# VHH binders against Diaminopimelate decarboxylase (lysA), part 37

Target 1, 379 residues: Diaminopimelate decarboxylase (lysA), of Deinococcus radiodurans (q9rtk2)
Amino acid sequence: MSLSRHALQDAAQRFGTPLYLYDAEELDAALWRVQRAFGDARIFYAMKANPNLNLLRRYAAAGVGFECVSLGELLRAEAAGAGGERMILNGPAKSDAEYAAAARLGATIVVDREEEVVLLPPGSRVLVRVNPAMTVSTHEHLATGTARSKFGLTPEQVPGTLAELRDAGHEVLGLHMHIGSAIEQAEDFTAAFARVTELRAHIGGLSVLNVGGGWSLNADLEGIAYEAHEAARVFGAELWVEPGRYLVASAGWLLTRVVGTKRTGRNFCLVDAGMTEFLRPMLYGASHPLYPMWDALATEVWDVAGPACESGDLIARGVPLPTPQRGHLLLIGEAGAYGASMSSTYLSRPRPAEVLWTGHDWQLLRRRETPQDIWAAEV
Below, E stands for the ipSAE of ESMFold2; O stands for the ipSAE of OpenDDE; V2 stands for 0.75 times the mean of E and O plus 0.25 times the DockQ between their complexes.

## First folded at step 21 (VHH; framework vhh_7pa5_2)

Design X2 (from W3 with Y108F; at its last look DockQ between E and O 0.75; V2 from the best seeds 0.00; counts 0 for: pae E 3.6 > 2)
Fold by OpenDDE, look of step 21:
Formats: sequence, C-alpha cells, structure tokens
Structure X2 (fold): chain B 379 residues (1-379), chain A 121 residues (1-121)
Amino acid sequence: as target 1 above (379 residues)
Amino acid sequence: QVQLVESGGGMVQPGGSLRLSCAASGFTFSKYRMSWVRRAPGKGPEWVSDISYRGKSTYYADSVKGRFTISRDNAKNTLYLQMNSLKPEDTALYYCAKDTWEYPNWGFDHWGQGTQVTVSS
C-alpha cells in the first residue's frame, strides 16, 4: 500500500464515505511499467476502465491516446485534449453519431464487421478487428471463447474486407485484436498471434498492429511485449496497445465505513458501500483485497455486505477480519478500474466522490452527487 | 529475516539538527512504505512520518511538520529522517518501521531497535 493511513483518515474526514481514491504515484508506476515493457509501442488507454476526466487529462499530458467505445467516450477524449491519431473508435455496434464524431475528430475507426465498409465516413483511417477463431485442436478454451464472441471478423473474412476498404478509398492501417481479459502469461497470446500472423501471406504488410489489452495485474508484460513486437514485425507494422484495467486498477481504492454488524446465520460486516458504488463483486464474483483500518482482539469470518436491499449485495464473502465496529474504515483495493465507471444511481444513491493523492495532498476529481443530481433531468 | 537498524541518534541542543538512518534488509525494500515512529519516556508510541515505496509521497505528523523531512534511497535500502529545529519534546527513542496493509498486519509488521534522540540544553 502506497497511501498513508493518516492520509486515508484525512480523506474520509474531508470527503466522507464511500469514497474513491486514486494515487498519482501508482498511476505513474503502472504507466511506466507499460512504457518500459513495450518500448516505442503506442499506448491507447481503454477509458471504459475509468473515464474520469481528470485522469484522462493526465494521460493526455503523458502522450497516451484513448480507445473509445461510445460517443460519450469520444467526447471525453476530446475534452481531455485528444484527437486525430490519439483517438480510436471501437465497438461492435457503432451509431451514426459515433461515425460522425470520429470523422470530425479524425479518429481511427476499428472495423468490427463487414457491413461497416459502407457505413464509414469517406476517407476514414481504419483498423480491422480480427477474431482469431482458434481451432479447437490448438486451444480449446480460447477457441470456444473467441468463436462465440460478438467481436471482430473471422480470419477468412479479413482479406476480402481489407480489399473492399481500400477500394472504397479508406486508409487501411492494419489489424486489431483483443484476446480477452485477465491474461497473465505471454504464452496465452502465442496462439492468437500465430493465427493473426498467418494472414501475412494473404494480406501482405501492414502499418499498424493493435494487440489490444486484457492484461492481468500480475501479467508478464515483458513477455507479452516480446510476443506482440514479434507479431508486429511479421507485418512490418507499428505496435499499438490498449491497456485499461492494468493502468488504473491497482492505483484506485474504495474507502467505505462500517455501519454495523449482524450475527445471524452468518456474520455480516455492514458497510456504506455496495453494488451501486462497486458492482464487480456482485456482477462478476470478483474478489478484491480488503484492508481493515482497525485492530481487535478477535478475528472471525465475516461477509462484507452493502446497504442495498439485494441479497447479492456482498462485497466479500467469508473473509477473516478483526471484529468490526460501527465507524471503522475498510479499504477495498484494485478498485481503480470498473469501480466508479460502473457505479449507478440504483436506489437513488448518489455516486461517491473521487479524489487523487498527489503525493502531498488530496485533489478532488469528482464531487459527491446529491440526490437532486440524480433526478435533475426528470420533469 | 527482516532487519531494521536505526542510527544517527544522539544528544543535541534545542534548535539543533540530526539525521537518522535506517538500514533495511531481509525484504524487498523498494516495495514497501516505511515509517518513523517515536516513543518518549512514559508515553505511547507516536507516529512521526511515512514515505511511499517510490519516495514520491510523504506525510507528517502535525507536531513535526515543517521541521522533519523523510526520504529514502531504494538503491541503498536505507530510510532517512532529517530533523531540524529540534525541541525538547522531540526527545524519544526513534524507530524505523515497515509499513504494511496486508491483513492481518495493517500497520507495522517490523520495527527496529530504535535510536535515541535527546534534545536538551
């Protein structure tokens, strides 16, 4: 943990709970690791992980581009000062407004299906997303996952689509691929890269190979980078990467306060954060590190439960904690990605504030919503 | 095994300065936040200052803010505390502490033996 417990206590006092906290040092460290591992590769932040405008401005200032998957994200990127080659529009079902915005901003568009050839703005800069569609004989679980995916063209569709795009007058830069999420080992990319590089014989060289992201927090970046660079080299292409979660997850925490305890069929540590603030545990069954900011004589097994009237509103199940009391602070780790970004106003609960530790003080990145903010658009 | 060895303590007059050092071994020093804690005679331990693993973030107790500076050299596995404008109330045994948030050790999991700082006229 990089944050001081005293700083955390100060944050809780100043901004209340639940509270999203980010550490500038951790953000910088994560970005540095990617830069070090991938060298001259171009980095595009997958902002769906965390679209906070202040974070985006930080990345823009560092020369990082943005992968956008919606009109809102394109406009956020623009607001952060990005445009042109620093912006990618991706997505399986793009709207006319998204195409128009991409054209206006000069964004690179990732073609996800053949039908898009006639939907693209004139003279678009494009990548073609490839679904490796691995054969079951090589990697069964990967093949099954990718074959059933709603994303990308099959390798068999790629040559024809590239040709059509060129004939239509678009600037074809190269290929895009995204294998999955939580990939740890470089070997997991080997088969996918092999499949993509087989296309070299059919489509020739490329200007760009975008290998996406999906790296676990403990990923072998150097190994992945090596494989990615080798794949790019086959095409004579520049390497692009799209880290999202990797850049922000470990740099963010959710600070929550114990509201009380319950001892019934199970021991419940009741906190003021739940599914409306942090959805990953409930939605994905995700496990996050917990840091109780208190001590007690006894340690017991607890379920950490949120305030929602939903049986599934559990942050953690069956975790050992020192006996909690009302008022104690609990810090939830790895919450910088898909935490605040997936928060909701379910139950008319306002979204929490977001703050950044600069190394010496807390900077407000997002004010806490009021209940009135939630229904501001209602008539 | 984790070892923390403090040095640099001594006797100084009010208004004087001292620089404490802590030599760390037995763990990857650069991965952990470190703290200074002091204990005056007859009093409980008092947190003084902490520094992040990369040294880019520092925090101080109000009692020492503006007078003390914490720093580290990860290449040398060493933690420092520059103490200026020392006061008699700064008299204490000063400990280097390994700061961890990993359950169940959310505070300090290792301490040195301490170095004595005495501020007296």
Scores: ipSAE 0.622, ipTM 0.864, lowest interface PAE 1.0, mean pLDDT 93
Fold by ESMFold2, look of step 21:
Structure X2 (fold): chain B 379 residues (1-379), chain A 121 residues (1-121)
Amino acid sequence: as target 1 above (379 residues)
Amino acid sequence: QVQLVESGGGMVQPGGSLRLSCAASGFTFSKYRMSWVRRAPGKGPEWVSDISYRGKSTYYADSVKGRFTISRDNAKNTLYLQMNSLKPEDTALYYCAKDTWEYPNWGFDHWGQGTQVTVSS
């Protein structure tokens, strides 16, 4: 834990709770680990993990590009100051507006389907996404590189699609792949890379091999990077990578306040954040570290429950905590990815504020929504 | 066998400077946030400053901001507090404290014996 207890207390007083907090030092450290492991590879931040414009500006200033999966994400990358050479448009079902924006911006388009050959703007810069069709051996994570995935072309479709893209006048850079999310073992990447490098004999060399991201927080980055560079070398290609969760998850927290407790067969610590602020525990069954900011004579086992009228609104179950009381602060860790970005206005609850610890002070990144913000578009 | 040993205290006149040191042993110093805490005569503990594991992030109590600078040398396992523009109200016993966020010790889990700072004319 990198944040000062006293700075956190100050943030709660100044900005209220629930509150998303990020640490600039931890953001920089995560980027440094990726840069160290991957060397000269180009890094594209997968902004779906956390698209806050202020975080994007920090990455753009560091020369990091962006992987975008919607019109809104392309426009966020533009607003953050990224040039088109640092933008990737991906997705299996791109809209006409997304194609048009990519063309205007000069973004690289990842071709996911054979049909896209005739849908692309003239003279597009392209990668072809190949599905390596392997089983991902991870717990509590979604697999995207299996034969059942909706993403990418089969290896058999790739040579024909590359040829058609060249015949249509597009700038074909190479291949894109992404085998899954939360992958931590280099051996799962080794098998996927072997399946893709078999294509060398059929398609020749490439300018770019984009190996995606999907690294767990515990991933062996050096091992993965070695395998990725070996795969790129087979094609004579420049290596591109797309970390998302890895860059931001451990650099962000959700600060909550205990509303009260109750004992009804189990001990419930009721907090002011739940499914509308932080969906991961409910959606994925994810477990997150908890950091109480108080002490007490006794430590007991508690379920941490949110404020929604939903029995499934549980942040955590069966965790040891010093006896909580109304007003105590509780910090939820590893909340920098797929936290704020997946928050909702269900129950007409306003989205939390977001703040960044610069090393010396808090910088506001997003003001807390008002109730009126929630219905501002309703006529 | 965690040990924290403070040194560098003494008597100074108002407006003077002192540099406190804290030698740490018995744990991996670079993995922990460290703090300075002080106890003035007749008062309870007052947090003064803290510093992140890597030394890049610092935070200060309002009463010392701009006058005190916390730093650390992870190669020497040493925490420092540079105190400038000292005032009589800074008179206190200064402690080095190891912070933890890990169950079961949710707070400062180890303290030194302290080093006395006295600011008087």
Scores: ipSAE 0.436, ipTM 0.817, lowest interface PAE 3.6, mean pLDDT 90
ESMFold2 (binder alone), look of step 21: mean pLDDT 82; pTM 0.832

Design X3 (from W3 with H110Y; at its last look DockQ between E and O 0.86; V2 from the best seeds 0.00; counts 0 for: pae E 2.8 > 2, grease 25.9 > 24.2)
Fold by OpenDDE, look of step 21:
Structure X3 (fold): chain B 379 residues (1-379), chain A 121 residues (1-121)
Amino acid sequence: as target 1 above (379 residues)
Amino acid sequence: QVQLVESGGGMVQPGGSLRLSCAASGFTFSKYRMSWVRRAPGKGPEWVSDISYRGKSTYYADSVKGRFTISRDNAKNTLYLQMNSLKPEDTALYYCAKDTWEYPNWGYDYWGQGTQVTVSS
């Protein structure tokens, strides 16, 4: 692990728990890996993975663009200093406000359905999202490239839609595809790229091919990059990519504190973080590495449970841990993506603070909310 | 076999300086965070400083912050501790330690024999 355990202890003391922590060195390393693998491809950070404004500023400074899926994300990107060709608006159900903001900012708009042709601002730069109708190895809710998903046009719809967009006076840049998230098999991408390149015969060359993201943390980036570049070459297109989770997941952790234990039908390690802070385990059945920051004579099997009055509020089931005690710190790994971004105020629980390890000190990125922050907008 | 061999200790007057070295072998040095830990007579081990595997991150105990500098040369498999403005309370046996985060391993899995640092008038 890159982080000092003593620095982590210091963070807990200074900022409390639960606490999101990020490592600048790890963030930079992940970005570097993508840059190295994909070469001259344009990188657009899928900020839904982690929209923290400080992180966005870092990416903006590094020349990374932003894929935005809401008005709020567009505005975050703008606040971070991005605009124009460095901004993409995506989404299956865009609002008038989002179209207007995209026009104002000069963002590239990803057309997700044929009906959008008449909804676009005049003279928009556009990509057409293709649903390659692929079966991928990931959670159902993360599979965005299947035939029955709510995303993108069918390959059969693409030629006509492209023509309509051009006729309407829009600047058609090319195609967009995104087959899912946390995909472990590189072959899924290869197959998807092959399917999209079949369109070349029908639609001709393109200026841009955006192949999205969805890379697993252990993905063969070089292999994927090679295939992506080949696909782009078929169209004579510039390659765009949209990594999100890959850039931030491994660079972030959730630090939680043991509140107590329970030995009933199962052994429960009760912690102060749960579904309101970290939703992925409950929602996706996601398994995350756990690092107990304590030692004990005995190791037993434990369920790690949060404080919510929900039976499903488990961070982990049946994991070996040294016997925990109240006050012990537990570090949850790979929490830099869809951790803080998916946190909620359910149960009127304040969102955790977020801090960045700069290499020598902790920088506060987000203050811990107060309970009053939660109902600040209530009248 | 993992080996950590400390050197550079000695006796100095208050305000003096020493530079400790730790020669590492038997493992891929560049893959692991390393620490300096010291033990004063009659006291338990006290963490002094650690450095990330690439040397880009450093952290110090409050007691030594601003006076000590940890560094490493991965090409030479060597860990360093520059100690300036030494105080009598810095007197201790200083250990080089290999950090580990992999469960069930927590803390340090290997230690050197230590090098004695004595700060006295």
Scores: ipSAE 0.765, ipTM 0.910, lowest interface PAE 0.8, mean pLDDT 94
Fold by ESMFold2, look of step 21:
Structure X3 (fold): chain B 379 residues (1-379), chain A 121 residues (1-121)
Amino acid sequence: as target 1 above (379 residues)
Amino acid sequence: QVQLVESGGGMVQPGGSLRLSCAASGFTFSKYRMSWVRRAPGKGPEWVSDISYRGKSTYYADSVKGRFTISRDNAKNTLYLQMNSLKPEDTALYYCAKDTWEYPNWGYDYWGQGTQVTVSS
């Protein structure tokens, strides 16, 4: 834990709670670890993890590109100062507006399905997404088909699609793949890379191999990087990677305040943040570290619950805490990814402010919403 | 087995300077935040400054900001406090402290014995 206790207390006083906090030192350290492990590979931040424009500006200034999955994300990358060669447009169901924006910006478009060959703007820069885990057999063809993944082409479809893209006049850079999330071990990539590198005999060399991201916070980056570079070497390709969660999760926290406690067969520590501010525990069953900022004579087992009238509004269940009291501060860790970006205005609750620790002081990144902001678009 | 040993205190005139050191042993120094805390005569502990485990982030109490500089040398397992423009109000016993967020001791889990700083004319 990188943040000063006294800086955190100061932030609560100055900006209120609940409050998203980020640490510039930890953001820089995470990027450095990726750069160290992957060498000359080109890094594209998957901004869906945390699209805050101020964070994007920091990445753009460091030469990091962006992986975008919507018109809004493309426009955020543009607003952050990224040039088109540092933008990737991905997604299985791109809109006409997204194609048009990608063409205007000069972004690289990831082709997810064969139909896109005739939908692309003229002279597009493209990668073809291959799903190496997707299997097509004669018996599955006779059935209704497998919908286990909606992303990418089968390896068998790739050579024909590349040829069609070239015949249509597009700049075909190579292949894109993304095999999952929370990947920790290099061997999780080995079979996928083997199937993709078998394509060398059918498609020749490539300019780019983009292996995506999806690394867990504890991932063996050196081992993963080794496997990725070996795969790129088979094609003579430049390696591209797309970290999202890895770059920001451990560099962000959600600071909450205890509203009160209750004992109704279980001990509940009620805090001023819940499902509307931080959905991960409820949606994924995710476990996040908790850091109480107080002392007490006794430590007991508590459920940490948010303010919503929902039985599932639980940040954590069965955790040891020193006995909480109204006004105490509780910090939720590993909240830099899929925290603020997945917050909502359910119950008409305004979204929290977001602040960055610069190393010496707090910088406001996002002001706290007012209630009026929530309904500003209602007529 | 954790040990923190402060040194470098003494008597100085107002406006003078001192440099405090804290030698650390018995733990991996570079993995922890470190703090300076002082205790003036007849008063409780007052936080002075802290520094991140890599040394890149620093934070100061308002009473010392601009006059004191915290630093660390992770190769030598040593924490420093450069104190300039000293005032009589800075008279105190100065401690270095190891910070932890690890259950069950969320706070300063180890302290030195302190080094005395006296500022008087």
Scores: ipSAE 0.532, ipTM 0.857, lowest interface PAE 2.8, mean pLDDT 90
ESMFold2 (binder alone), look of step 21: mean pLDDT 82; pTM 0.831

Design X4 (from W3 with K31S; at its last look DockQ between E and O 0.62; V2 from the best seeds 0.00; counts 0 for: pae E 3.4 > 2, grease 24.6 > 24.2)
Fold by OpenDDE, look of step 21:
Structure X4 (fold): chain B 379 residues (1-379), chain A 121 residues (1-121)
Amino acid sequence: as target 1 above (379 residues)
Amino acid sequence: QVQLVESGGGMVQPGGSLRLSCAASGFTFSSYRMSWVRRAPGKGPEWVSDISYRGKSTYYADSVKGRFTISRDNAKNTLYLQMNSLKPEDTALYYCAKDTWEYPNWGYDHWGQGTQVTVSS
């Protein structure tokens, strides 16, 4: 653990729980690993992982671009100081407002389907997303590169679409691919790259190859980078990457407090964070490391359960913990990605505060919402 | 096996300075946060300071803020504690500790033998 136990206790005291915490040192380290592995590749942060404006400003200052999948994300990127070549608009169902904003900002647009050719603003800079139609080792909802997914064109559709885009006067930069998230096997990327490079014989060289992201936290970045660069080389293209989770997941934690315990059919450690703050366990069956910030003589098996009146509101099931008591702090790891970003106001629960450890102190990145914030827009 | 060996302790007058060192071996030093903990006679262990694995983050107990500085050299597998403006109440056995979030051991899985610091006129 990079963070000090005492610093964490201080954060809980100052800002309350549940609380999202980020470590600047870990953010920097993750970015450095990507930069080291991929060299001169252009990096676009997939901000859906964590769109906090302060984090975006950090990335913008570091020369990182942004992959945006909504109007809100485009506007966040703009607010962080990005535009032009530093911005990508992606998504399977783009709105007129998103096309208009992309045109205004000069963003590169990823074409996801053939009918977008006539929807694009005049003279757009574009990539064509390819669906390699592969089976990957990840959750079904995270598999974006399968034949059944709603994303991208088939390899057979790509040559014709590229030609139509060029004929329409757009600046065609190249191809985009994204096979999924939290991919554990490096071989999945190798196979995907091989599938895409087969298109070289049909479409010729390209200016850009965007290989997306989806790297597991333990992914062999050097190996993936090597394969990605080789694929780009086949086209004579510049390499673009879109890490999201990899950059922020390990740099973020969710700090929660034990509310109580229950011993019935199972042992329950009840905490003040649940599905409204951290949805990944329930939605994806995701397992996250838990760090109890207490000691006890006895260790038992516990389910960690949130406050929602939902049977599925479990952060973890069947985990060994020292006997918890009301007031104890529990730290949930790898929560920097798709934690705060997927939080909701379900049950009229305010979203938690977010803070950054700067190396010497805590900086507030997001104030805790009040209940009134939740219904502020209601008539 | 993990080994932590503290050195640099001694006797000093109030207002004096000491620099403690901790030589680490048997594990990847650069991968772990490290701490200094002290035990005064008749008292329980007191956390003094900790430093992140890369040395970019430091935190101090209020009792030593502004006087002590924790640092590390990962190339040498060594942890340091610069102690300035020492006070009699700083008298204690000072331990180097390898941090862990695995219970028990109160966040530490290995300790050194300690080095004695005595502040007295």
Scores: ipSAE 0.443, ipTM 0.794, lowest interface PAE 1.4, mean pLDDT 93
Fold by ESMFold2, look of step 21:
Structure X4 (fold): chain B 379 residues (1-379), chain A 121 residues (1-121)
Amino acid sequence: as target 1 above (379 residues)
Amino acid sequence: QVQLVESGGGMVQPGGSLRLSCAASGFTFSSYRMSWVRRAPGKGPEWVSDISYRGKSTYYADSVKGRFTISRDNAKNTLYLQMNSLKPEDTALYYCAKDTWEYPNWGYDHWGQGTQVTVSS
């Protein structure tokens, strides 16, 4: 935990709660670790993890590109100052507007399915996404790999698709792959890289090999980088990578205030943030570190519950905490990725403000929504 | 055993300067935020300043901002407070404190004996 207790208290007073907070020092440190591990590989931030325009501007100023999966994300990257080879459009179901925007902006388009050959704008710059796991036909693999089966072409489809893209006049840069999420070990890539590098005999060299991201927060980046560079070398290709969660998760927190407590067989610590602000515990069963900001010994365990009239609105179960009281501040860690970006206005709850600790003071990145903002588009 | 030893206090006239040091041992100094806290006669503890574990982020109480500078040397396990433009109301016993975010006690878990700063005409 890198943030000052007193700065956090000041932020709660100045900006209210619930409040998303980011630490510039931790953002910089995460980027540095990726740059150090991957050397001259090109880094494309997967902005779905946290698309706040102010964070994108910081990455653009550092020379980092963006991986985009919608028209809105392309336009955010443009607003942040990126263009040309610093943008990638990915996704299995691109719209005509997305293709047109990518062409206008000079983005590289990742072809996810064979049918896209006839949908691309003339003269597009392209990568072809290969899923080396899609040729496994076991029922258990199909059930456990549903998301992986949804994305990309089989290795057997790749040579024909590359040829069709060239025949259609597109600039074929190479291949894209992404093997999963929460990747920790270099060995997790070994079979996938071996399968993809076998394609060398059928398709020749490439300009680019993009190996995606999906690294866990404690991933062996040096080992992964070694394996990725070896795979790129087989093709004579530049290496591209797409970190998202890794760059931002540990640099962000959600600051909450205790509304009250309730003892009805279990001890409930009721806070002013829940499923509408921070969905990860409910959606993925994710566990996040909690930091009480009051001084006492922890003598009991508590369930931390949000304000929704939903029995599943629980941030955490059975967490040791010092006895909470109304007004106490509770900080949720590892909330910089898939926190604010997945917030909602369910129950007509406004989305939180977002602030950045610059090293010496707080900078507002997003004002708190008013209730009126939520229905402003309703007629 | 965690030890924090403050030094550098003394008597000084208003407008003067002092530099406090805190020698730390018995823990991995570079892993923790460190704070200066002061206790004036007859008053409770007042937070003065804190600094991030790498030294890149600093924060100050309004009463000292612009006059005091916190710093650290992680190679020497030492925390510093440069105090300029001292005022009589800065008279206090100054402590360095180790901040912990670890179960079961989230707060300052170790303090030094303090070093006295006296600002008088």
Scores: ipSAE 0.462, ipTM 0.829, lowest interface PAE 3.4, mean pLDDT 90
ESMFold2 (binder alone), look of step 21: mean pLDDT 84; pTM 0.844

